# Ledger of designs, part 4: VH-VL binders against Asparagine synthetase domain-containing protein 1 (ASNSD1)

Target 1, 186 residues: Asparagine synthetase domain-containing protein 1 (ASNSD1), of Gallus gallus (Chicken) (q5zjn0r2to187)
Amino acid sequence: CGICCVVALSSQHTICDYFSKDLHCHLRRRGPDSSQQLIKTVSEPSYECFFSGHVLHLRGLMTPQPLEDVNNNIFFWNGEIFNGVHVGDSENDTEVMFRHLALCSSEADILSLFSSLRGPWSFIYYQASGHSLWFGRDYFGRRSLLWQLSNVSDGAFCLTSVSVNSESCNQCQEVPASGIFKMDLR

## First folded at step 5 (VH-VL; framework fv_levilimab)

Design w38 (from v5 with heavy chain Y52W)
Fold by ESMFold2-Fast, scan of step 5:
Structure w38 (fold): chain C 186 residues (1-186), chain A 119 residues (1-119), chain B 111 residues (1-111)
Amino acid sequence: as target 1 above (186 residues)
Amino acid sequence: QVQLVQSGGGLVQPGGSLRLSCAASGFTFSSYYMSWVRQAPGKGLEWVSGIWSGGSTHYGDSVKGRFTISRDNAKNTVYLQLNSLRAEDTAMYYCARGYSYGSWYFDLWGQGTLVTVSS
Amino acid sequence: DIQLTQSPSSVSVSVGERVTIDCKSSQSVLYSSNNYLNWYQQKPGQAPQLLIYWASTRESGVPDRFSGSGSGTDFTLTISSLQAEDAAVYYCQQYYSTPLTFGQGTKLEIK
């Protein structure tokens, strides 16, 4: 998988249950494919998030994903910035976007940041202090982002940048390109 | 032309209030982070407050709770409401445009407006 | 809060000379591969003007005799071959975190 994010909102059904069933996102151990995985478990409010990604090749630099900061925020970026944010010669778009998100103090700030960008993009942003998952695609939907809801009894939500096997794809839908979405995990 | 024009300064008594205005022209005001920076006579620069295009605000420790920054994107104007003024607030107040969202390096400055707090 | 300390506080040099102004940060302002540090010039009676952003990127219209260097906590502004119009106070500024902070300034006099 390129980018995979799974949220389990029930203490009875964990991320481990999801992967043991092989319902979505087949990951390889870190090696030639250079993948990284993060699991966040929160007890109050109760939820568990799984993040997995591959190294991106941007502006000649390889950037492991997901990115995580000192405040436990997590970020995935798939895109190019044509305008709206300054990118230095020695920096890639993912690092620049993550730093700007760290400076956002409100929902309005986050919406303003993404509304100003030109270029193709999609993102997933976990905001630890707000217990929120943000995600979206550029106005034209030029970068892939799919969402899935598992069986209602499992209480899982999944975001991915790539199509999975034929059976899983029956519940895959493109995230609408019309806006930025916020999921409250509380 | 791209410019920031300031107004609203003056002489006030301690405990008084003033409202500073900074009118922008020549660029898409609603796309920029805006700040206020002050300079006491003969002293250095001190960042006072900033506001994102969506309205979220930040303040320096010395003014938090007394000053309020706001903006009207339809009027291309950023404001600074100064309340409970002290002698230490005497300064030239500049408004400044940030380069981009979240980038607080200032590539355009207003001419400044003097605030004097004296009895 | 991040504190920026400049040295020297003042300097007097002749036209044609080279000057260096140092800025030391109490904390690193390096994130990823970029330093969130700027330099400004303020001439008497005028508003400040941006010279350099991201530690080493010269603002459009700024003469090439101005250059910035450094990383993390130690930064330098260099002015080569000084000209009379360079008499001013120079400030470093960080935008790594709020509150945004400036150095105390370095006064450059040309004799």
Scores: ipSAE 0.005, ipTM 0.489, lowest interface PAE 14.2, mean pLDDT 76

Design w39 (from v5 with heavy chain G50V H58Y)
Fold by ESMFold2-Fast, scan of step 5:
Structure w39 (fold): chain C 186 residues (1-186), chain A 119 residues (1-119), chain B 111 residues (1-111)
Amino acid sequence: as target 1 above (186 residues)
Amino acid sequence: QVQLVQSGGGLVQPGGSLRLSCAASGFTFSSYYMSWVRQAPGKGLEWVSVIYSGGSTYYGDSVKGRFTISRDNAKNTVYLQLNSLRAEDTAMYYCARGYSYGSWYFDLWGQGTLVTVSS
Amino acid sequence: DIQLTQSPSSVSVSVGERVTIDCKSSQSVLYSSNNYLNWYQQKPGQAPQLLIYWASTRESGVPDRFSGSGSGTDFTLTISSLQAEDAAVYYCQQYYSTPLTFGQGTKLEIK
């Protein structure tokens, strides 16, 4: 399953300044069942987020990614839960994790949720009310998640699960498996 | 008082539609998962649908594509829209509350609403 | 889908006696040291009422004569000293997997 998240943090820069047509095409080829694109534009604080994903049949139920709830939160999941949170054989891991995140009322709750998980995983979670982007990988880094740090000073940030060529993700690095990260978009 | 009060049942013709309502009081409705469970006359319990606090929905195979569960947190109400009704949908329909961190048990039930589908 | 089979389908016992109701799952409902199995009581003309959750945890307000036991695929509901008000149909239910499923029910009659 291919996922891409691009954040433009400055009103001087838009998603169009950072959009890669080639990257989008690579994500579509990786996830043939369906694709979904979402753009979140926030005026105060000022930022714009682009989310693109593909869906495969996941653990019983087919669920499009990214997931979005009625509160404008957005979630990507690439993983499998072995322990720490109940997921039935016919349930979708992505839906279960999104439901648990909706029950988290604090940053400590979010950290506790992911720290309790066993199995390979990576995620991206946009929390609309907190204007924050959460992301991370399991302790052993078994699922792919890459970030592009060179654009932070330009007011942009990119996360992706796909690195097909060096030109598609020049200066992309694996997100460290040492922790859960939070980016404040304010 | 913590309770679920149901309404909206009745007699309908095959192919007809009906909307069931379940009004909650005495607890923070938006924090709970809500389900519908039905029971055909003289038979056992059959899970119909669930809506999570985060809005995700799931359905039993017998009702997929015909029934829609929804909620209105401002009104503390969960709904079940029944479309393309068949004789085998005749049952007492219960709404039920679950409270668990990702796992459900139904600790509060409505009184039930009878739906009869016949010519 | 997970199938739950209860036995017996019906039983008649006298006040003060012990009764056991069994629930067998077609596959294990044990995950992370928790058994995702509940028990409900349904009295005639009433909605079901939660009795036991997590296979053995008694719901608040439920008399201590009710107890649940078992793990994995085999579960038992025990009523140690039956009272007249215990006449009901008892259902087990799993939440290990969607769709949620119930056993067919066990009808308990008091002689």
Scores: ipSAE 0.000, ipTM 0.453, lowest interface PAE 15.7, mean pLDDT 75

Design w4 (from v5 with heavy chain S103E)
Fold by ESMFold2-Fast, scan of step 5:
Structure w4 (fold): chain C 186 residues (1-186), chain A 119 residues (1-119), chain B 111 residues (1-111)
Amino acid sequence: as target 1 above (186 residues)
Amino acid sequence: QVQLVQSGGGLVQPGGSLRLSCAASGFTFSSYYMSWVRQAPGKGLEWVSGIYSGGSTHYGDSVKGRFTISRDNAKNTVYLQLNSLRAEDTAMYYCARGYSYGEWYFDLWGQGTLVTVSS
Amino acid sequence: DIQLTQSPSSVSVSVGERVTIDCKSSQSVLYSSNNYLNWYQQKPGQAPQLLIYWASTRESGVPDRFSGSGSGTDFTLTISSLQAEDAAVYYCQQYYSTPLTFGQGTKLEIK
């Protein structure tokens, strides 16, 4: 699966152009089966976020991403829950995690949720009311998540799950597996 | 068969409104970026608006604030709401599908819907 | 906005001849080895039809006589052996940035 989140804190730049140029070259080689794109533009505080999920149907049923709820929260999940949270027979991991995140009332609750999980995972969670972007990988770093840190000329921040070698992503680094990260968009 | 079928054009007076529809069949509509492109009589092509599968939108400079693009993925249909119409909006309006993520080349087009703004 | 200028504005050529249509961009449309430039054909009374995408990739079903070339700011559409059915207006289009823009068009007439 390919997932991408790009955050622009400048009102003058179009975030979707950045995403289109940076990520599609990776997805083009893989021949994606389906996709969903969302742009969230917020005026107070000022920021713009672009979210894109591309699902490659190699085995099983295709599951669309990102997920969005009625409160404008957005979620990407790449993983499996072995323990720590109950997943019912008719539910998928993404829906279960999204529901549990919506019930978290504090930062400590969110950290406790992820620290209790067993299994490989990576996630991106946009919390609309808190104007926050949460993301991370399991303690052993078994699922891919990459970030591009501050290019002053671009003013953008990028997260992607696309696996790339050092030649195709010159400024991409693996998100550290040591913790859960929160970016305050205010 | 893959196709786009358009409807909703007509003659309208300056300041009036129209809603154009474009119904898709034969492909997974929800996976595509959809666009509207217009062509004034005897003139070239002008991109008007586009919408991502999730509903995020773009507009050309000449129509910002007056036109609204929307889609209903359950009905496989994209719409263009035209408000505050001017004589210079007179054109054949085409809907077209584009590929995602900067692959916005239009490999499938509707038959076109004529919009005439005249008093 | 990126502006595309085509030349010539019109051309008249005989069946079997080679014709070239140029498209010049006001800024580079090259990013990461990809040129964000398309070519379309529009026959009278019809919607446009995609011929070439990514500057040089021929769309499925398009005859081999059509080819695209160029990079950065200078692009060319070539029809190697003109047929009667090729009489049309040809447009280049960039998708490097929004707003998406088209060239003004080149009218191809057959003598």
Scores: ipSAE 0.000, ipTM 0.517, lowest interface PAE 12.6, mean pLDDT 77

Design w41 (from v5 with heavy chain S31R)
Fold by ESMFold2-Fast, scan of step 5:
Structure w41 (fold): chain C 186 residues (1-186), chain A 119 residues (1-119), chain B 111 residues (1-111)
Amino acid sequence: as target 1 above (186 residues)
Amino acid sequence: QVQLVQSGGGLVQPGGSLRLSCAASGFTFSRYYMSWVRQAPGKGLEWVSGIYSGGSTHYGDSVKGRFTISRDNAKNTVYLQLNSLRAEDTAMYYCARGYSYGSWYFDLWGQGTLVTVSS
Amino acid sequence: DIQLTQSPSSVSVSVGERVTIDCKSSQSVLYSSNNYLNWYQQKPGQAPQLLIYWASTRESGVPDRFSGSGSGTDFTLTISSLQAEDAAVYYCQQYYSTPLTFGQGTKLEIK
């Protein structure tokens, strides 16, 4: 499975520089047949987000990732739900989770939703109205999720499910399995 | 009544363009994944493109870069813009409904729109 | 891309007979106990019509004589006690991955 999210704050042209060819190739090799890229440019507050993903079959039709709703929210899911949220035999895990997230009206609801899940998972959720990036992985860290800070002084933040060795950039580190994280993009 | 009504086909020369429309009624259109499936005269079915309720798209290998699927949930309509048409694109084009939050099987089909690419 | 191969390409049978149409996938379409395979019926000059989804679940309104079976890479559509109106082309389709793909079709003629 492969997911990637890169956020560049206050500099539009830096987003392309942070998504290396090597990272792109690793994502392709881990997630065959499903690929999609999205760039979100926000003027107030000023930031850019780059989303690229492809995922092995989760349930139902292989869902193109990232998913985007009518409110410009963006979602990546790499996981399998055993319990905590009902997913019917004909339902897609990614669509079901995204639908439930859209119904969460508070941060407490989002935290409660993920705390109730059983099974391996990792996710990235961009909440457009809140200018927030949510991400995390299951308690045992069974699905990979890595974070990386670039050496560029204006900063860029990258989340990925693959490991890329770069001599000119900071090493990727595992996102701690013990929490759900929220990054304010304002 | 639950139905899909298609329009916009016709005869066009190679290199030309057409826009196909598929108007939905009788169900909550914005909830459903929509697809286009084509069939060349006397041949089998070929999936062309699909679009999720929120706008994310997929294309078959033979049409990628030339065709664009889009939807207008306020008008309950899905579109297929056909550009750089080739003789091999001559087919009956069907729109079909699947679920966006569930199984992706096509339980409702439009009547079909004939596209002929000929000089 | 997942390739689906149907056999036979055509078959001619009498009313009341049983017929089986096979669909073989180039790779497994099974995930978490679900087979991502459908069957459609298409009569001349008409749009396709869904018969079976999830390999074995009959669509509402489809007669009991139609049944689907199989798992992974090998699937079968069975039509028992054929009726004259069953003359059509039958297609299998996978939705395990994009691009979505159909089998080449099996033409069923009633003699």
Scores: ipSAE 0.005, ipTM 0.465, lowest interface PAE 13.8, mean pLDDT 76

Design w42 (from v5 with heavy chain G50Y)
Fold by ESMFold2-Fast, scan of step 5:
Structure w42 (fold): chain C 186 residues (1-186), chain A 119 residues (1-119), chain B 111 residues (1-111)
Amino acid sequence: as target 1 above (186 residues)
Amino acid sequence: QVQLVQSGGGLVQPGGSLRLSCAASGFTFSSYYMSWVRQAPGKGLEWVSYIYSGGSTHYGDSVKGRFTISRDNAKNTVYLQLNSLRAEDTAMYYCARGYSYGSWYFDLWGQGTLVTVSS
Amino acid sequence: DIQLTQSPSSVSVSVGERVTIDCKSSQSVLYSSNNYLNWYQQKPGQAPQLLIYWASTRESGVPDRFSGSGSGTDFTLTISSLQAEDAAVYYCQQYYSTPLTFGQGTKLEIK
């Protein structure tokens, strides 16, 4: 499953400005329930986030991604839990992690949750009430997560779990394995 | 064991109101999505509404603006308030439990409550 | 809205025979290797009972003679070696998108 999350942070730019207009018109018409793509548009503070989940390199029956809860939080998980959090026999790793994130009452709780995990992982978590984008990789960087901090046309921020052709991604680099990151969208 | 017990149906005139109740026991009610599904006499199943564990709601187009789903997690009960009832709303109303987080397959159903809208 | 069309609308078969019920979706209900499709059995005067979820996973307690198959837009419920107690109306249901929708139902009668 590949992940792509693009944030347009300037009030003069939208996700449509970052991608082709034909694709964005189609994405908005489909809506979140009938698509593997989700768009979150917020007017105050002004930002737009695009989330896309693809089946890529995953095996067997898995919980579909992204997951979205009643509070409009969005979660992507690419990983496996060996220790640190209890996962029941019939439970899904993505669902268990999302539930634990919903129970976190502070930034310290979120950091503690991910620091306790054993196994390979990467994640993206959009926290609607906090207008924040959280993301990171396991300590050894065993699951890919890449960021593109700028491009010349849009000032957009992009996260992806899929390696892009270096020719098409001039500023793509791996998200550092030593940290959990929070992007304030306000 | 686990069960849903329904009450509150009856006969009402067009334009009338009813409140249906569905009491849960044997499981952690607050962790589940709850739904209402109806079936007109001799007809198929029609989804009416669902409510998430936290209270967010969705409605079928035919009932939007007239029906309200709600829940009381302290009482382990889900409700369906039926307003501005029409003859077309005559049906057996079932409450049903959704599994969890993004899974709306209904593994537990109430016994049903008959609502008849007639003068 | 996603529309589900079942065929046949009714079928009459003998004990011991195999029957298949088809459910066709107006759009794909496949997302990330999961098909958001369920099958229910409803006997006269009773609430529906879940048989199969995720298109092919049998609910606990459901006999092995029931199986589900298919992906995307075309799904099939198969009952091998029918028994008298299998006389019921069978419904497919999608949970890929809201509004949740059901097929019109297939009535299965035993001769």
Scores: ipSAE 0.000, ipTM 0.473, lowest interface PAE 14.2, mean pLDDT 75

Design w5 (from v5 with heavy chain S103L)
Fold by ESMFold2-Fast, scan of step 5:
Structure w5 (fold): chain C 186 residues (1-186), chain A 119 residues (1-119), chain B 111 residues (1-111)
Amino acid sequence: as target 1 above (186 residues)
Amino acid sequence: QVQLVQSGGGLVQPGGSLRLSCAASGFTFSSYYMSWVRQAPGKGLEWVSGIYSGGSTHYGDSVKGRFTISRDNAKNTVYLQLNSLRAEDTAMYYCARGYSYGLWYFDLWGQGTLVTVSS
Amino acid sequence: DIQLTQSPSSVSVSVGERVTIDCKSSQSVLYSSNNYLNWYQQKPGQAPQLLIYWASTRESGVPDRFSGSGSGTDFTLTISSLQAEDAAVYYCQQYYSTPLTFGQGTKLEIK
């Protein structure tokens, strides 16, 4: 269960080089275009991103994640909107938030969108045209989001909503609830 | 009552300036995106400008560099500063509320303010 | 920029008849099952009023004779049984991307 985003910033390494053989086998067998998995490979600037959605949710499914639009932007949302953005009776929070993000043309717009939200949330947003990864948690940190920074100097970065019971668990830390983060992939 | 009340229109010569105001009441103004939409006499609607709750601004191509949208959340008012006015800017200018934060469907409109640019 | 083209530009219909107004987008305004398309009604001397949002959802207080349909690039506003008060200009509008754009309008006259 959970959401995972892995970024490899070096042309010498792929996302598979940083993770177990089990993950490697899953990526090759299932294919990058499944509704639960996406891989984005960019040559200039050079980087590769892997996005994986919730895989163990069986019945009464919410909107599948990650979401992707026609412009190759990718979005994960784990939250509830109490106020700050209108969600219609037939709509889901994830789709509404992603559309609002797609309409944001500046960093100030993105920051303004999240600063006005009421309710618990965490998100990951890949902005293809800007080669940027945005992420964050609500002010009280009510929704889980963890990052792994130990391999950033080697060109790898990982975001996940769920901790793992492995040695890598010691490398994961909660993303601070102090604001919205932007990672420039250029 | 939930309403938008506009003021500030008038007759100006080409190259002149005007400032339009739109005062909101009956709702939490600071939570809403606000826009200006204009309509030349006998013509259709044209989106002019929008401002996010946090102050980020957007403009239609025909007015970029000449018009400035701003807001004062303490006064529940959105403004449109019109500079370097041209005859083709002659129109009824409406302020409109973008429903809740981020949605650009306009469920509340001001009464309109006429701007006439003529010598 | 996304261009919206309405047809017809003008139509005259009798009370009780059905009328359809089409709106065509130069590119898709569909995203994740949601169409970013609104319809407005403007009566002479008045500000526009929202009729339909999300292509097919009626705004509160709007009579059920108004309905919206379509997806992607082709949208239709239908008035199933015209009333005299429906004489107005109707506009579609997209909010898929900025700049926000409106169709050129369709004038509906009751004869």
Scores: ipSAE 0.000, ipTM 0.470, lowest interface PAE 16.3, mean pLDDT 77

Design w6 (from v5 with heavy chain S103M)
Fold by ESMFold2-Fast, scan of step 5:
Structure w6 (fold): chain C 186 residues (1-186), chain A 119 residues (1-119), chain B 111 residues (1-111)
Amino acid sequence: as target 1 above (186 residues)
Amino acid sequence: QVQLVQSGGGLVQPGGSLRLSCAASGFTFSSYYMSWVRQAPGKGLEWVSGIYSGGSTHYGDSVKGRFTISRDNAKNTVYLQLNSLRAEDTAMYYCARGYSYGMWYFDLWGQGTLVTVSS
Amino acid sequence: DIQLTQSPSSVSVSVGERVTIDCKSSQSVLYSSNNYLNWYQQKPGQAPQLLIYWASTRESGVPDRFSGSGSGTDFTLTISSLQAEDAAVYYCQQYYSTPLTFGQGTKLEIK
């Protein structure tokens, strides 16, 4: 699955701009069965988030990403839940996790949710009311998630499951598997 | 056969409403961003609204709270609901296909739909 | 919002001449080596047509006499050998940030 999240701080961008114009080809190649894009522009505080996702339709129901709820929260999930949260036979992991996240009202709740999970996973969660971006990888780092740290100095931040060989992606690094991260967008 | 065919439009009184439609054919509609761009008589182009393939929406400052863009991927159609219309909303309204991945370059345009707001 | 200013507002030239149209942005539209700037052509009574995207990439089917250049805040559209069918209004547009904005347009007339 290909996923991409771009956060522009103190300036607004309408694309995933850490890569050349070829980024869309790389993400579609990674997850060609479906693609979805969302953009959130917030003026108070000032920031813009671009979300783009693809999913594979190999077996079972195709699940489009990102997911967005009525409260403007946005979620990407790349993983499998073996234990820690109940997933019914006809349910998918992405919707189950999104529902549980919607019920979390504190940072402790979010951390508790992920600390109880077993299985390979990575996620990105935009919490609209809190102006926060949450993301992380399972304890063993079994699912890919990359960040571009140097773009933060230019007022932008990028998270992706796909690394492209463009001049703007020379700063891509794996997100550490040592914790769950929160970025305050205020 | 790659085309956008527009409908709706017409003459309305100030405070009235209209719903514009733009039907797409010849391409995978669900993969593209769609946008509405208007042009007042004898004036330049003004971006009105855009919708991502996933349904996320954006609006120009002059229309926020009054206009609503939506899409129906099963019908290959994008809509623009115009509410609380004002005389300054009088314009030719174009629907346009944006590429994707935030690349808002419009490589395909509809024929245009005239909206006239007058008493 | 980003404001785009075109110059000249109107120009009249002869067939075979070279013409340049400038577009100035109120702030940079350059990020990660990409300029978020497009050019469109609108002939009388018609919808606009895309000419150039990414400031300098010519759209498929557009004659090679059309070229775009510039970076950051200053952009230029060049028509190297003007033909009668090039009479139109030309617009630049940025997609660096929302709301998307267009320049006021440059009217090109042929003598």
Scores: ipSAE 0.000, ipTM 0.471, lowest interface PAE 16.7, mean pLDDT 76

Design w7 (from v5 with heavy chain S103H)
Fold by ESMFold2-Fast, scan of step 5:
Structure w7 (fold): chain C 186 residues (1-186), chain A 119 residues (1-119), chain B 111 residues (1-111)
Amino acid sequence: as target 1 above (186 residues)
Amino acid sequence: QVQLVQSGGGLVQPGGSLRLSCAASGFTFSSYYMSWVRQAPGKGLEWVSGIYSGGSTHYGDSVKGRFTISRDNAKNTVYLQLNSLRAEDTAMYYCARGYSYGHWYFDLWGQGTLVTVSS
Amino acid sequence: DIQLTQSPSSVSVSVGERVTIDCKSSQSVLYSSNNYLNWYQQKPGQAPQLLIYWASTRESGVPDRFSGSGSGTDFTLTISSLQAEDAAVYYCQQYYSTPLTFGQGTKLEIK
């Protein structure tokens, strides 16, 4: 399923400055009628986040992404839980994981949660109170997640589940499979 | 002040349609999940439908395929479209605010809208 | 679907007395150390009001004479030192899974 997260860390740049035609074209091909978009603008610290995803049918319930809660946290999930976390008959993996993340009070809790999971997965989790972006892939890298690291001081950070051509991604690469990453958005 | 104000009820013939509205104020509506809960005269509470902040919908078994929940985050309003109404749909319909994922407790309720289905 | 059964269906007690209302779930509503079970109070002509969530957490503004207990499949709402304004119908509700379901209600009358 197609997911995209773009973070602009400077108030002189908006999210629109970092879009590429190729990236949007790839995401639309995965479900043009089911696209969901969300923009978060924060003034102190200064940044903008753009989230875009598609509807997923997972374990009984149709779940559009990104998911969001009352605390302004945002979650993307591309995966399947085989064990490590209980999923009820009428629940989906994305909602279950999001609930567990909302209950995590420390960095160690978040790392422990993902380290205990069995099954293929990748995720993006925006934690509003901590101004942090968490993301990663399962130990074997079975689900796609790509990052684009800009070496320009006022550039953007991009996460996506789809490959883009060289015109739209100068430094796109697979997120390393064996780690959970945290990006501070300050 | 945090509140939900409902409108759109009435008397309708079997097979007819109605649209219920629930206008929210005093909180960030787009961040909350919204539900409709009904109560037939002299009976208990029955959950009818829910909608997530992002638009995903869920329905109770008795209304699936006939009722449609929707929301307009720009207008801070949640709607319930009632189609193919039956006598057993006669009830007071409440809209209620659900807190967040894993926290579907209804801490804010509208005043209720009466729907009567009768010939 | 998860079915919630309340007992008793109705009870009549005097001001100052203690009352307990039971709610039994057809399957466990325990998840990640939390019981996904709520209690509501509905007075005649009014919308329901939340009393307790997470089986035992009292909602802000709710008097401390109201308390919830239990885990898994068996839950109890206790009202100590009843006041006249406590005359109402009380409902349990689960949010462990959809469809969300309510108990049939317990009518509390004050003599």
Scores: ipSAE 0.000, ipTM 0.463, lowest interface PAE 14.5, mean pLDDT 75

